# VHH binders against Formyltetrahydrofolate deformylase 1, mitochondrial (PURU1): the designs that were tried, part 19

Target 1, 298 residues: Formyltetrahydrofolate deformylase 1, mitochondrial (PURU1), of Arabidopsis thaliana (Mouse-ear cress) (q93yq3)
Amino acid sequence: GESLDSSVSPVLIPGVHVFHCQDAVGIVAKLSDCIAAKGGNILGYDVFVPENNNVFYSRSEFIFDPVKWPRSQVDEDFQTIAQRYGALNSVVRVPSIDPKYKIALLLSKQDHCLVEMLHKWQDGKLPVDITCVISNHERASNTHVMRFLERHGIPYHYVSTTKENKREDDILELVKDTDFLVLARYMQILSGNFLKGYGKDVINIHHGLLPSFKGGYPAKQAFDAGVKLIGATSHFVTEELDSGPIIEQMVESVSHRDNLRSFVQKSEDLEKKCLTRAIKSYCELRVLPYGTNKTVVF
Short names: E, the ipSAE of ESMFold2; O, the ipSAE of OpenDDE; V2, 0.75 times the mean of E and O plus 0.25 times the DockQ between their complexes.

## First folded at step 7 (VHH; framework vhh_sonelokimab_d1)

Design s2 (from r1 with E111W; at its last look DockQ between E and O 0.02; V2 from the best seeds 0.00; counts 0 for: pae E 11.1 > 2, placed apart)
Fold by ESMFold2, look of step 7:
Structure s2 (fold): chain B 298 residues (1-298), chain A 125 residues (1-125)
Amino acid sequence: as target 1 above (298 residues)
Amino acid sequence: DVQLVESGGGLVQPGGSLRLSCAASGFTFSKYGVGWFRQAPGKEREFIGAISSSGGSTYYAVSEKGRFTISRDNSKNTLYLQMNSLRPEDTAVYYCAAGLTFGRVPTSDYWMDYWGQGTLVTVSS
């Protein structure tokens, strides 16, 4: 039945659906018919079917009237199609209704990524809830970052670490109620035991274009090598250092006219942009698993 | 490199129990969804069930009727299958498999990246 409020112009809201299953004839038609039958309108539709892999990935963006197609019915209707095709992944997000992903941010001394993320978050451009910030470096209460965190009620946890004790059990407790972790220049390697214990995604930012330039000092290394192109990589963390599936990469030109300071400035600007884009893509359901160490990024 | 090694198979009486183990090495076990399959002689491979990378969600094929329990211990890189009330029709080679599913439960063999060599379970009087 129709609602009693049909004389008021409907407010259309955006929805996103991702679908991941074994390839079959008619999947796109079925998914699009589901949306159209409920009066929804597709604004974007991306499909990827890898060669000889017999797998189907899609992401649709649509608008719909939540009075005519209630949020719970959206889930039910897509779940019916997911069951029909044996889908591994079928996820709907409706940003205006659904809770934001909860994240924790880990960092060491350098805070350029943290500062960028906090400002983007405040401006509504980073669609997350930040539960806490964790660092192995203590910060004075009167710094701009610390006052920002206090103003917004975001806890800062100083967790002193050594090579003998990374305090990973303490970190695990602090982050237990998060959807994923973000390493915003956390300069210690997370152990396999930490990754097993956390059991959810961890997203990192690296100084260079992986798989090249692995290690902790890409800007200095690139400057000393005389490169003409610098980059940044955001990727999922695995036990293999700097080797997890890549989410986003960015590049910028440099020349002999750059000194070390301007090199570092450009590198830091790439890192913060690359990480924020990767997090946004993840939260918008644009990042899907592919193969053993790859991603589809719609 | 990557290995999945099943163990715990053998000869068992009808009505008995077995616990199968699958030891994983060469990859980050805790990032992978893992599951069990079996293949009886002359039959197609059959999905038994699977468990998410964290162990928080499981999926079982209908044919198991609650006799089998899947669990994992990420600290030991091990997947388990507890089989109770065994019947002669449970005789098969049992395989473990792993797929990178980013926290989701794998529901078919298509999503599995790595496979074990299998362990034989024989249920006979």
Scores: ipSAE 0.000, ipTM 0.210, lowest interface PAE 16.2, mean pLDDT 85
Fold by OpenDDE, look of step 7:
Structure s2 (fold): chain B 298 residues (1-298), chain A 125 residues (1-125)
Amino acid sequence: as target 1 above (298 residues)
Amino acid sequence: DVQLVESGGGLVQPGGSLRLSCAASGFTFSKYGVGWFRQAPGKEREFIGAISSSGGSTYYAVSEKGRFTISRDNSKNTLYLQMNSLRPEDTAVYYCAAGLTFGRVPTSDYWMDYWGQGTLVTVSS
């Protein structure tokens, strides 16, 4: 009886690496070798080298044996390469081992984005740890959203804000342990000091197609302009209001048969999807800063 | 009473330069982001650019980038717009505006709380 040596096929797990440095010969080779030397296999590799800029961007997806290549060593090995090339960015994510990104959601009265995010989150389609929801509006405890949050142990923080007092210190305290923030129709201006104080990425959803139709009434602007396409824009928050590097945009056709109400409705639908996609892309290390006001999205 | 008063408008030849000023009073000017807008006859109001409360950051509309420069002097409660290489299509009433933007740069009329009465700039040969 030939002892079927049940060679327990090593369980390979997926990893992602993103890299940003000055362009140089051999970067891809070194990065690939790093993975291969540890028995990993590259499943996907994307590179961006712009013509007029001496920069190199890459994103790799690979599988590896965590026994042969311990998680800590993965970081060390890539860090070594990062140091060699003076990388501006080198990040590894191993979704099966690494903790999910912790986020806080900031919103105002409108909750369509929140509801969508929570549904996606529940379905496992939004790979984040929602630490809390912060709003400048109070919500009744018996609402569907509030019950959902309670059921899942997600605290809801009502933070009453005025023009004179935005209670930013309180908000900062609430979000100090998050990896990034999501503004889901927060409709309040975060101060420059807040942004500086937080020091991490803030993703916003704008209910219009940027850089056009800035402000609080993009649907109305679009309607008045007679456009045939409306959109939503997810972007990083910068010192410029309704500006910053764009992460995701979605568009939908409209016609002369549409009215302002339908514009708003369509916009809301786009916002939900756009924001969710942007967050997912961010968590999957698909989004990198490019230049002063652009992104590479792999 | 809050007031924004634009000055410096007038007739200028194509290719010429003009500097507009906006004098603010009745509010703490240094706390507000401020910006310039213009409206040509029969057209909608257009955003030109803005500057943060501290003056450390500026933002310009893509169409105006390079020709116009915005600055401010908080000690004088004054906003400036330097316009170079003026064209006939720059003919408009120019407005200054202020918004409480908490150190950020306003990029839309939506963020503005106060408006001036405007000053007319005519670019004509």
Scores: ipSAE 0.570, ipTM 0.828, lowest interface PAE 0.8, mean pLDDT 93
ESMFold2 (binder alone), look of step 7: mean pLDDT 84; pTM 0.853
ESMFold2, look of step 13: ipSAE 0.000; ipTM 0.354
ESMFold2 (binder alone), look of step 13: mean pLDDT 84; pTM 0.857
OpenDDE, look of step 13: ipSAE 0.439; ipTM 0.759

Design s3 (from r1 with Y59T; at its last look DockQ between E and O 0.86; V2 from the best seeds 0.00; counts 0 for: pae E 14.6 > 2)
Fold by OpenDDE, look of step 9:
Structure s3 (fold): chain B 298 residues (1-298), chain A 125 residues (1-125)
Amino acid sequence: as target 1 above (298 residues)
Amino acid sequence: DVQLVESGGGLVQPGGSLRLSCAASGFTFSKYGVGWFRQAPGKEREFIGAISSSGGSTTYAVSEKGRFTISRDNSKNTLYLQMNSLRPEDTAVYYCAAGLTFGRVPTSDYEMDYWGQGTLVTVSS
């Protein structure tokens, strides 16, 4: 009986690494050597070295054998390199092995972003675990959104908020086990204390082009101004309202034939897409902080 | 601060032996491959040999094989070079170097991340 030596071809799996440090000669070589030494292969590599700023950013996509290069060693090896260069950021994701990012969605009355996110999530186009939906608006259980959440075991938390009581402590308790938060038209300002207490990233969708159209009525502002372009902006939330580093922006042309209603409708469509893209980029390690108020998006 | 400090150099007669040490500090020594280089006056720096991070593997230049032995003690953050049967042509400044080679033995100066200041070895009658 010929022992069919079933040479099981090693299954290679994808990984992503992002790196941020002071610029130095040989960084790419070292990072590449690390992957190569472990039998991995680089599929994509992007580098950003700005002029007049001694910083280095990189994002690599690679495949590797998890048997030859165990997940824990992957982290250890890249961490060693990070130490070598005094890196400010070094993160590896292995999507097939690592848990998906846990997120909570905060929203108010408008649910167009939520609906879009849930659809993308269901289709596998949004690689996150949605832990809960929090809203300051109560919804009937027989709505399409509520039925969807129930079917998928995603709790909906109605948190009644007032100007005097934003119930931030309650919200904090609900989201303490998440990796980052998404504000999908929450229309409430999170306090500095909340942000500090949470201690992780918060991504917001603004229904206008920042920084030009801040506040609660950007469509009206744009309409009154007679602009020919409107947009949506996804950004990191900071203590200062609508001022955090921008992650994603989308725009659409408008004309004199448009009215305020059409502006709002177009904005909503942009918001959905913009937020979804921002979240995806974040989860894929494409977004890195650059300076105090900018981002690198690979 | 990262430091590699060589010691043990000096004057030795032909046919003699010498043991060099390299003390490392300021980085995780046990994760680095380390090696020895030398540079004679008017000559290019040359590779002597190296040892893997674990100490499980060594490599030597062909010309030095059998006379020189490299070892390391990770508990002491120290690299050693035992030199036997020394010759006048072995006169040089000897350098310790460390490189992230991820378990491999470094074989090139390009792979080295940190260098010592060197110690002079003079072989003369």
Scores: ipSAE 0.757, ipTM 0.899, lowest interface PAE 0.7, mean pLDDT 94
Fold by ESMFold2, look of step 7:
Structure s3 (fold): chain B 298 residues (1-298), chain A 125 residues (1-125)
Amino acid sequence: as target 1 above (298 residues)
Amino acid sequence: DVQLVESGGGLVQPGGSLRLSCAASGFTFSKYGVGWFRQAPGKEREFIGAISSSGGSTTYAVSEKGRFTISRDNSKNTLYLQMNSLRPEDTAVYYCAAGLTFGRVPTSDYEMDYWGQGTLVTVSS
């Protein structure tokens, strides 16, 4: 037989589109037709239409040929649909082309979340650029985390704080060129003025199942209280402490057979996994604000 | 405000010709495929034909006998229907419609995003 033309095949890359508008007949059909008409293939499609809210949310994941459907045309085509429906939000990301989100990581003494995020980032499993790490605790240069940061050219900024001066203006300057902020066990409360001045999303990790047990409480508090479940919550930061929209929660059973050390280990494991998953979901456009204090997480 | 406004309808004798126009406003006309439908009294609305956003492709309904020609002028935001050799069974309200189909010719009512109010064409002896 005759040989096939096997020298070149189209390179296909993933794209993600998030859409939020007033609900109407035919939105899904139009969005899916846009992708199909350009030769794209939908790999996943999620829709949420809340009862009595008259709004529509969707997230599509597709694969396409960027030669046939150039990046700028993808934007234009979805923007035309957005105009047709008066969309409140229409966002496209193409991870292999678009710049990664830039983040800064804030922490205090405990570094288990930072270490996990750095390792996931190094392994290519966390799609961000880390611009710097900021802490109110100084660390010796010979520690594993400090050597890691130096090796990868990630600045570490020690910002000594007191109750009277949390150095928030200094922190704002350090993070001005980031897309969002991650509190990886930063134990200082960010003021309303800081949040207003930063003006972008801030994502936190809390070592409990919010809204229960707001505020700081160490694993010893849970151990002494005799709880049967421990958890972690990752949420957006608002001016009200530990009350912002929740992104991800994780839970694990405990019993009388757990001592304080095993409580701490389980709690730390939950926190680092919960925060990492929340950041990944955010970067993949899976997290959408909903109502006054809720999220859609596709 | 999005509008599609048909004009050019009226009374015509069998065998005659008529040119319908559809003026578009309130949206980016050149991004939409556009077409014509008609509805005779007591009948379902039927597709006549449509033209791609660029004007490079046309599709006519199977029931159409080649008596009708669809064209567009994107500089004037206008769709046209030239109808020749008109017969009494062509009597209907003629609607223009626009559908965002990303370069494809829209072929059915479910693809249409905007509709005109219609213009009456009456063919009588």
Scores: ipSAE 0.013, ipTM 0.538, lowest interface PAE 8.0, mean pLDDT 88
ESMFold2 (binder alone), look of step 7: mean pLDDT 86; pTM 0.868
OpenDDE, look of step 7: ipSAE 0.748; ipTM 0.892
ESMFold2, look of step 9: ipSAE 0.000; ipTM 0.343
ESMFold2 (binder alone), look of step 9: mean pLDDT 86; pTM 0.866

Design s4 (from r1 with T28W E111Y; at its last look DockQ between E and O 0.02; V2 from the best seeds 0.00; counts 0 for: pae E 14.1 > 2, placed apart)
Fold by OpenDDE, look of step 7:
Structure s4 (fold): chain B 298 residues (1-298), chain A 125 residues (1-125)
Amino acid sequence: as target 1 above (298 residues)
Amino acid sequence: DVQLVESGGGLVQPGGSLRLSCAASGFWFSKYGVGWFRQAPGKEREFIGAISSSGGSTYYAVSEKGRFTISRDNSKNTLYLQMNSLRPEDTAVYYCAAGLTFGRVPTSDYYMDYWGQGTLVTVSS
């Protein structure tokens, strides 16, 4: 009886690593060797070394055997390299093992971005755990959105805000266990204290092309200016309104045949797509801070 | 700051033995393969041997096989070189080195990231 040595081909799983450090010779070699030494195979590798700036950015996609290279050891090995080069950033994600990012969605009255996000989330195209939806607008329970949230066990928190009281402490309590926040047309300014208190990334969608069309009426500004391109901008939230590092931008052509209504409609369509893409990119470790107010997006 | 400090060098008679130590600090020593090199006056640096991060594997240069033994104690962040049957031609500055090899034995200076300052071994009658 020929012992069918059923060499169960090891199940390889995908991983992602991002790295940021001062530029040095041999970094790519070391990172690659780390993966190879453990029997992993690199599927993709992207590097960014800017001119006149002694910095190194990389993102790698690889597959590996979790039996041969346990998840904890993966972190340790890359951390060792991070220490070797004094890295400012070194993060590994293994999507099949690691928990999805927990997020909270903050919004006001408009829900086009929320609806799009929920659809994408349901379809598995938005790899996040939505912990809650927070709004300063009350919604009827019989709406499609509310029913959806209820069906999926996502709590909706109505937080009444005023100019004098933004209820930031209450919001902080609600989002304390999240990995990052998403502002989907929240239309409220988060204070520096809030941002500091939260201490994690906040992603916003702006319904215009930053930095040109700041404020609450970018479509009107664009229309009045007679532009031929309009857009949406997803960016990190900073203390300065509409001035954080940009993650994603989308644009669409407009013409003299367009009116303000069509500008707004086109903008909304861009917003929901732009935000979804930005979140996905973030979750896939494609977004890194660059300089004081820029991003590297791999 | 990363440091590798060799000790134990000195004068020894032909046929004698000497044990060198290398004390490591400032990095995760247990994650590094480590090895010994030597450089005689007027000669190139030569590889003696190395040991994997776990200590489970060693590799020696052919010329030194049997006389030299490399070991490590990760709890003490220390690398050792036991040298037996020493010869005048073994006179050199001995260096310890460490490299991120991820469980493999570094077999070349190419893989080394950190180097010690060296300790002098003189074999003379």
Scores: ipSAE 0.507, ipTM 0.810, lowest interface PAE 1.0, mean pLDDT 93
Fold by ESMFold2, look of step 7:
Structure s4 (fold): chain B 298 residues (1-298), chain A 125 residues (1-125)
Amino acid sequence: as target 1 above (298 residues)
Amino acid sequence: DVQLVESGGGLVQPGGSLRLSCAASGFWFSKYGVGWFRQAPGKEREFIGAISSSGGSTYYAVSEKGRFTISRDNSKNTLYLQMNSLRPEDTAVYYCAAGLTFGRVPTSDYYMDYWGQGTLVTVSS
């Protein structure tokens, strides 16, 4: 007789490789040959070699068949190249099979950033596991955000703080099993001792275009001053306030047609988008250290 | 002001040991990878080795492996270099340096943002 043909392509999954070393001839060729030799297909390749610096940064996105090129072999193959070039780092992530980053979210009174992150997380657009939410403000259980957290099994921890007792040891215990920390409008300054004790990255959102407007600059004050441009900055936290390496900045025009409410809404929209984009870039290995206090963001 | 200040240099007999310290101030030391370099008179500066910001990973130049140990104490903002079995060719000015590498080990002077002024180590009879 006869039969119906079926054709099914292999399941191809995305991989990301980041490479950071002293610049040398042939690095791109060697890295791309590694992927191609295993039947992988490069979908994107970013390179940065700064002027007058002897450093090479690259980030490749590729798809591959994990049956043909097993996950552990991907690591081993890139490690061999990393050793050949004396690379500072060679990092592979395969988002569909590697564990997601675990994060905790800290906030104070305002929740616009938390709400945006929870929605993006629910929609599968933020590739993290949220272990808990921590706040120095108590919230009623019948609010939208609290019902969302309960529905998804995400603990909310109220940690009452004062100037005299920031309860940082309590916070450290709550976040010890996380990969990084997100300050989603947490209005307490984390101490140097906290940052040393945590020992991992902390990402913040600031209302303004750093390095300008360090510290607080209330939206009402900017509105009354008649500014024509507002901004938001997401950056790594260091002991020096609002001075860590910048990950993402966003800007928007405002005008006389904005009343206080619309001005504040634009500012909040900017902050939530800026923070969410910074977290996504970090998780996709797009954020690399550069110079003293700068980043490469591919 | 950012400062890296080396100490512990001096005159040492061949075969002896010396421990150098590098005290850091004015920046978030525990976020920085740190390392040691040296420059002998009339020669180019050479890399000795480095340690990651957490202290969990180290990298050494092959020629110095086994005689030198790099460590750090983040609670004291201090980087150390333990040098054993010293030889006259180890005579040099020793520099510490720090670079923001987000947990990676810096492997060359390119990654270093801050430099100390150096401490002289002299190995002679």
Scores: ipSAE 0.000, ipTM 0.276, lowest interface PAE 14.1, mean pLDDT 86
ESMFold2 (binder alone), look of step 7: mean pLDDT 85; pTM 0.862

Design s5 (at its last look DockQ between E and O 0.01; V2 from the best seeds 0.00; counts 0 for: pae E 13.3 > 2, placed apart)
Fold by ESMFold2, look of step 7:
Structure s5 (fold): chain B 298 residues (1-298), chain A 126 residues (1-126)
Amino acid sequence: as target 1 above (298 residues)
Amino acid sequence: DVQLVESGGGLVQPGGSLRLSCAASGFTFSKYGVGWFRQAPGKEREFIGAISSSGGSTYYAVSEKGRFTISRDNSKNTLYLQMNSLRPEDTAVYYCAAGLTFGWRVPTSDYEMDYWGQGTLVTVSS
């Protein structure tokens, strides 16, 4: 007997594998056999093969015993398959072992998205580390959200901005140690120079169903106009306003039974849910590039 | 082994043009976003521009917009940089680099690059 004998009840942990290669016969069989041969159990498997493109996308979710299939061996085994197929992308994440993505949250006045994300993060439902919160609005230290941030050691940075100076160099310095940015109702437009200087993904929440309703539209005006549907869109930020690849969209009906308070609440609920889901999908490797401005979201 | 080899550098007069090439081997070139950087003596390496794996998306440094054109030929495993209206401040060692990035994002930063060439010198003077 080796000291690493697993004859007792094993502890199984989740793993995720994303694979992108030229389409070929037998890819799913090879990938699934890799997992099964090591005693892993597949809980989910998604495949997309677009028409007129000879490419293959997949995402598998499985559980395995890290004593029997060590983390480094998981990488090596999938690397072997990736080399066999000349894969364009092969990525493994093991959430219980691998470092969480680090994010910064940017916002302006309204904090409903920030509050939701903080609560989901505290509840273990948002798999990120929040390095800081940045806003162009100062907040009183005695508010619930500010005390929450202080209790959890999350810095809040007030960055006063004007139309003439958006302080983008200051923001770049504050976020240099992040994997991606989240605009949780940040009402300043990020410049192309900022996006180039940051060089990583930026995810935004927009009120409305893009590509329709680009820009801002006050909830009171929509309420007075008697709309019957409201929506929210979470998307990647590019230099063209509100035109980046879409990650998640949500819609809800409204009616004459909604007063202004319930209408606004429904709108804010859509935004916070849509953004939170988009971030979770991104971190779980569900969002894959496709075409010139599209995504596969498994 | 992985290699990126730049060529086409040399001496050129101000206002002239050069076309740089970068030949790739030892990896699947068509799977990588690729780009050009340059480094003038005593300065930090700076980004010039990059192109996605399929060639469908390009991104240029703001200062180089309109003067430089990046293209690629995946059948030849080659990246190109066409430089027009050259100025003495364009004198630098030019590097090609390749990085695997999320599909709509071209690699624009040193940390996104998996492979680097050794560089080719471009001198702009009379």
Scores: ipSAE 0.000, ipTM 0.166, lowest interface PAE 13.3, mean pLDDT 84
Fold by OpenDDE, look of step 7:
Structure s5 (fold): chain B 298 residues (1-298), chain A 126 residues (1-126)
Amino acid sequence: as target 1 above (298 residues)
Amino acid sequence: DVQLVESGGGLVQPGGSLRLSCAASGFTFSKYGVGWFRQAPGKEREFIGAISSSGGSTYYAVSEKGRFTISRDNSKNTLYLQMNSLRPEDTAVYYCAAGLTFGWRVPTSDYEMDYWGQGTLVTVSS
């Protein structure tokens, strides 16, 4: 009886690695060797080495055997490379093993972005754990959104805010266990103290093309300016309003046949798509800081 | 700070033996392939041999095969070079080097090496 050595083909799982350091010869070789030496296979590799700036960025997608290359060792090996090059950033994600990013959603009255995010989340197209929704607007329990949140066990926190009291301490308490925050038309300015206190990334959707149309009425500004393109901007939140590094922008053509209402509608459609894409990119380690106010988006 | 410090060099008679050691510090030694190079006066640096990070694989230059043996002790962060049947032509400064190579790979080229020692002089003379 020929013992059919059922060589169970090892199940390979996907991983992602991002790297940022000072530029040097052989970085790609070292990173590739790290993966290959453990039996991994690189499926994609993207590199960014800007001119006149001695920096190196990379993002790799690879598959590997978690038995041959345990998750902890993956981190250790890449960390060794990070140390070798004095890397400013070195992060590995293994989506099948690592926990999803925990996020909180902050919003005000408008819920088009929230609705879109929840739909995408439900469909598995937004790989996050939504820990809670925080709003300075009270919503009736019988709304579609509220029912959805209840059904999925996502708490809705109504936090009444005033100009004098933004309740930032309360919000901080609610979001302390999250990995990053998403502002989905929150329409409130977060203080520097809040941002410092939170200490993690905050992603915002702005309903205009930054930096041109800042503030609360970008559609009106665009309409009055007679632009032929409108858009939405997802960016990291900084202390300065609408000035953080941009992650994603989407645009749509408009014409003289459009009115302010159609501008607003088109903007809303862009906002929800733009935000969802930005979050996805972030979770997939596609977004890295570049300089003081820019991003690399692979 | 990363350091590679060679020791064991000196004067030896033709036909003699010498054991060199290289003590590593300041980096994760077990993740690096390590090797030996030498440079004689007026000559280019030449590869002698290297050993993989795990110690499972060794590679030697053809000219040195059989006379020289490379080993490592990761618990001591030390690389060794056993040299037998030494010849006057073996007179050189001997360098240890470390290159970040994972697994079974043996660094065999100077460009693969990330760190270098200061060298130790070996003189073979009657």
Scores: ipSAE 0.483, ipTM 0.795, lowest interface PAE 1.1, mean pLDDT 93
ESMFold2 (binder alone), look of step 7: mean pLDDT 83; pTM 0.846

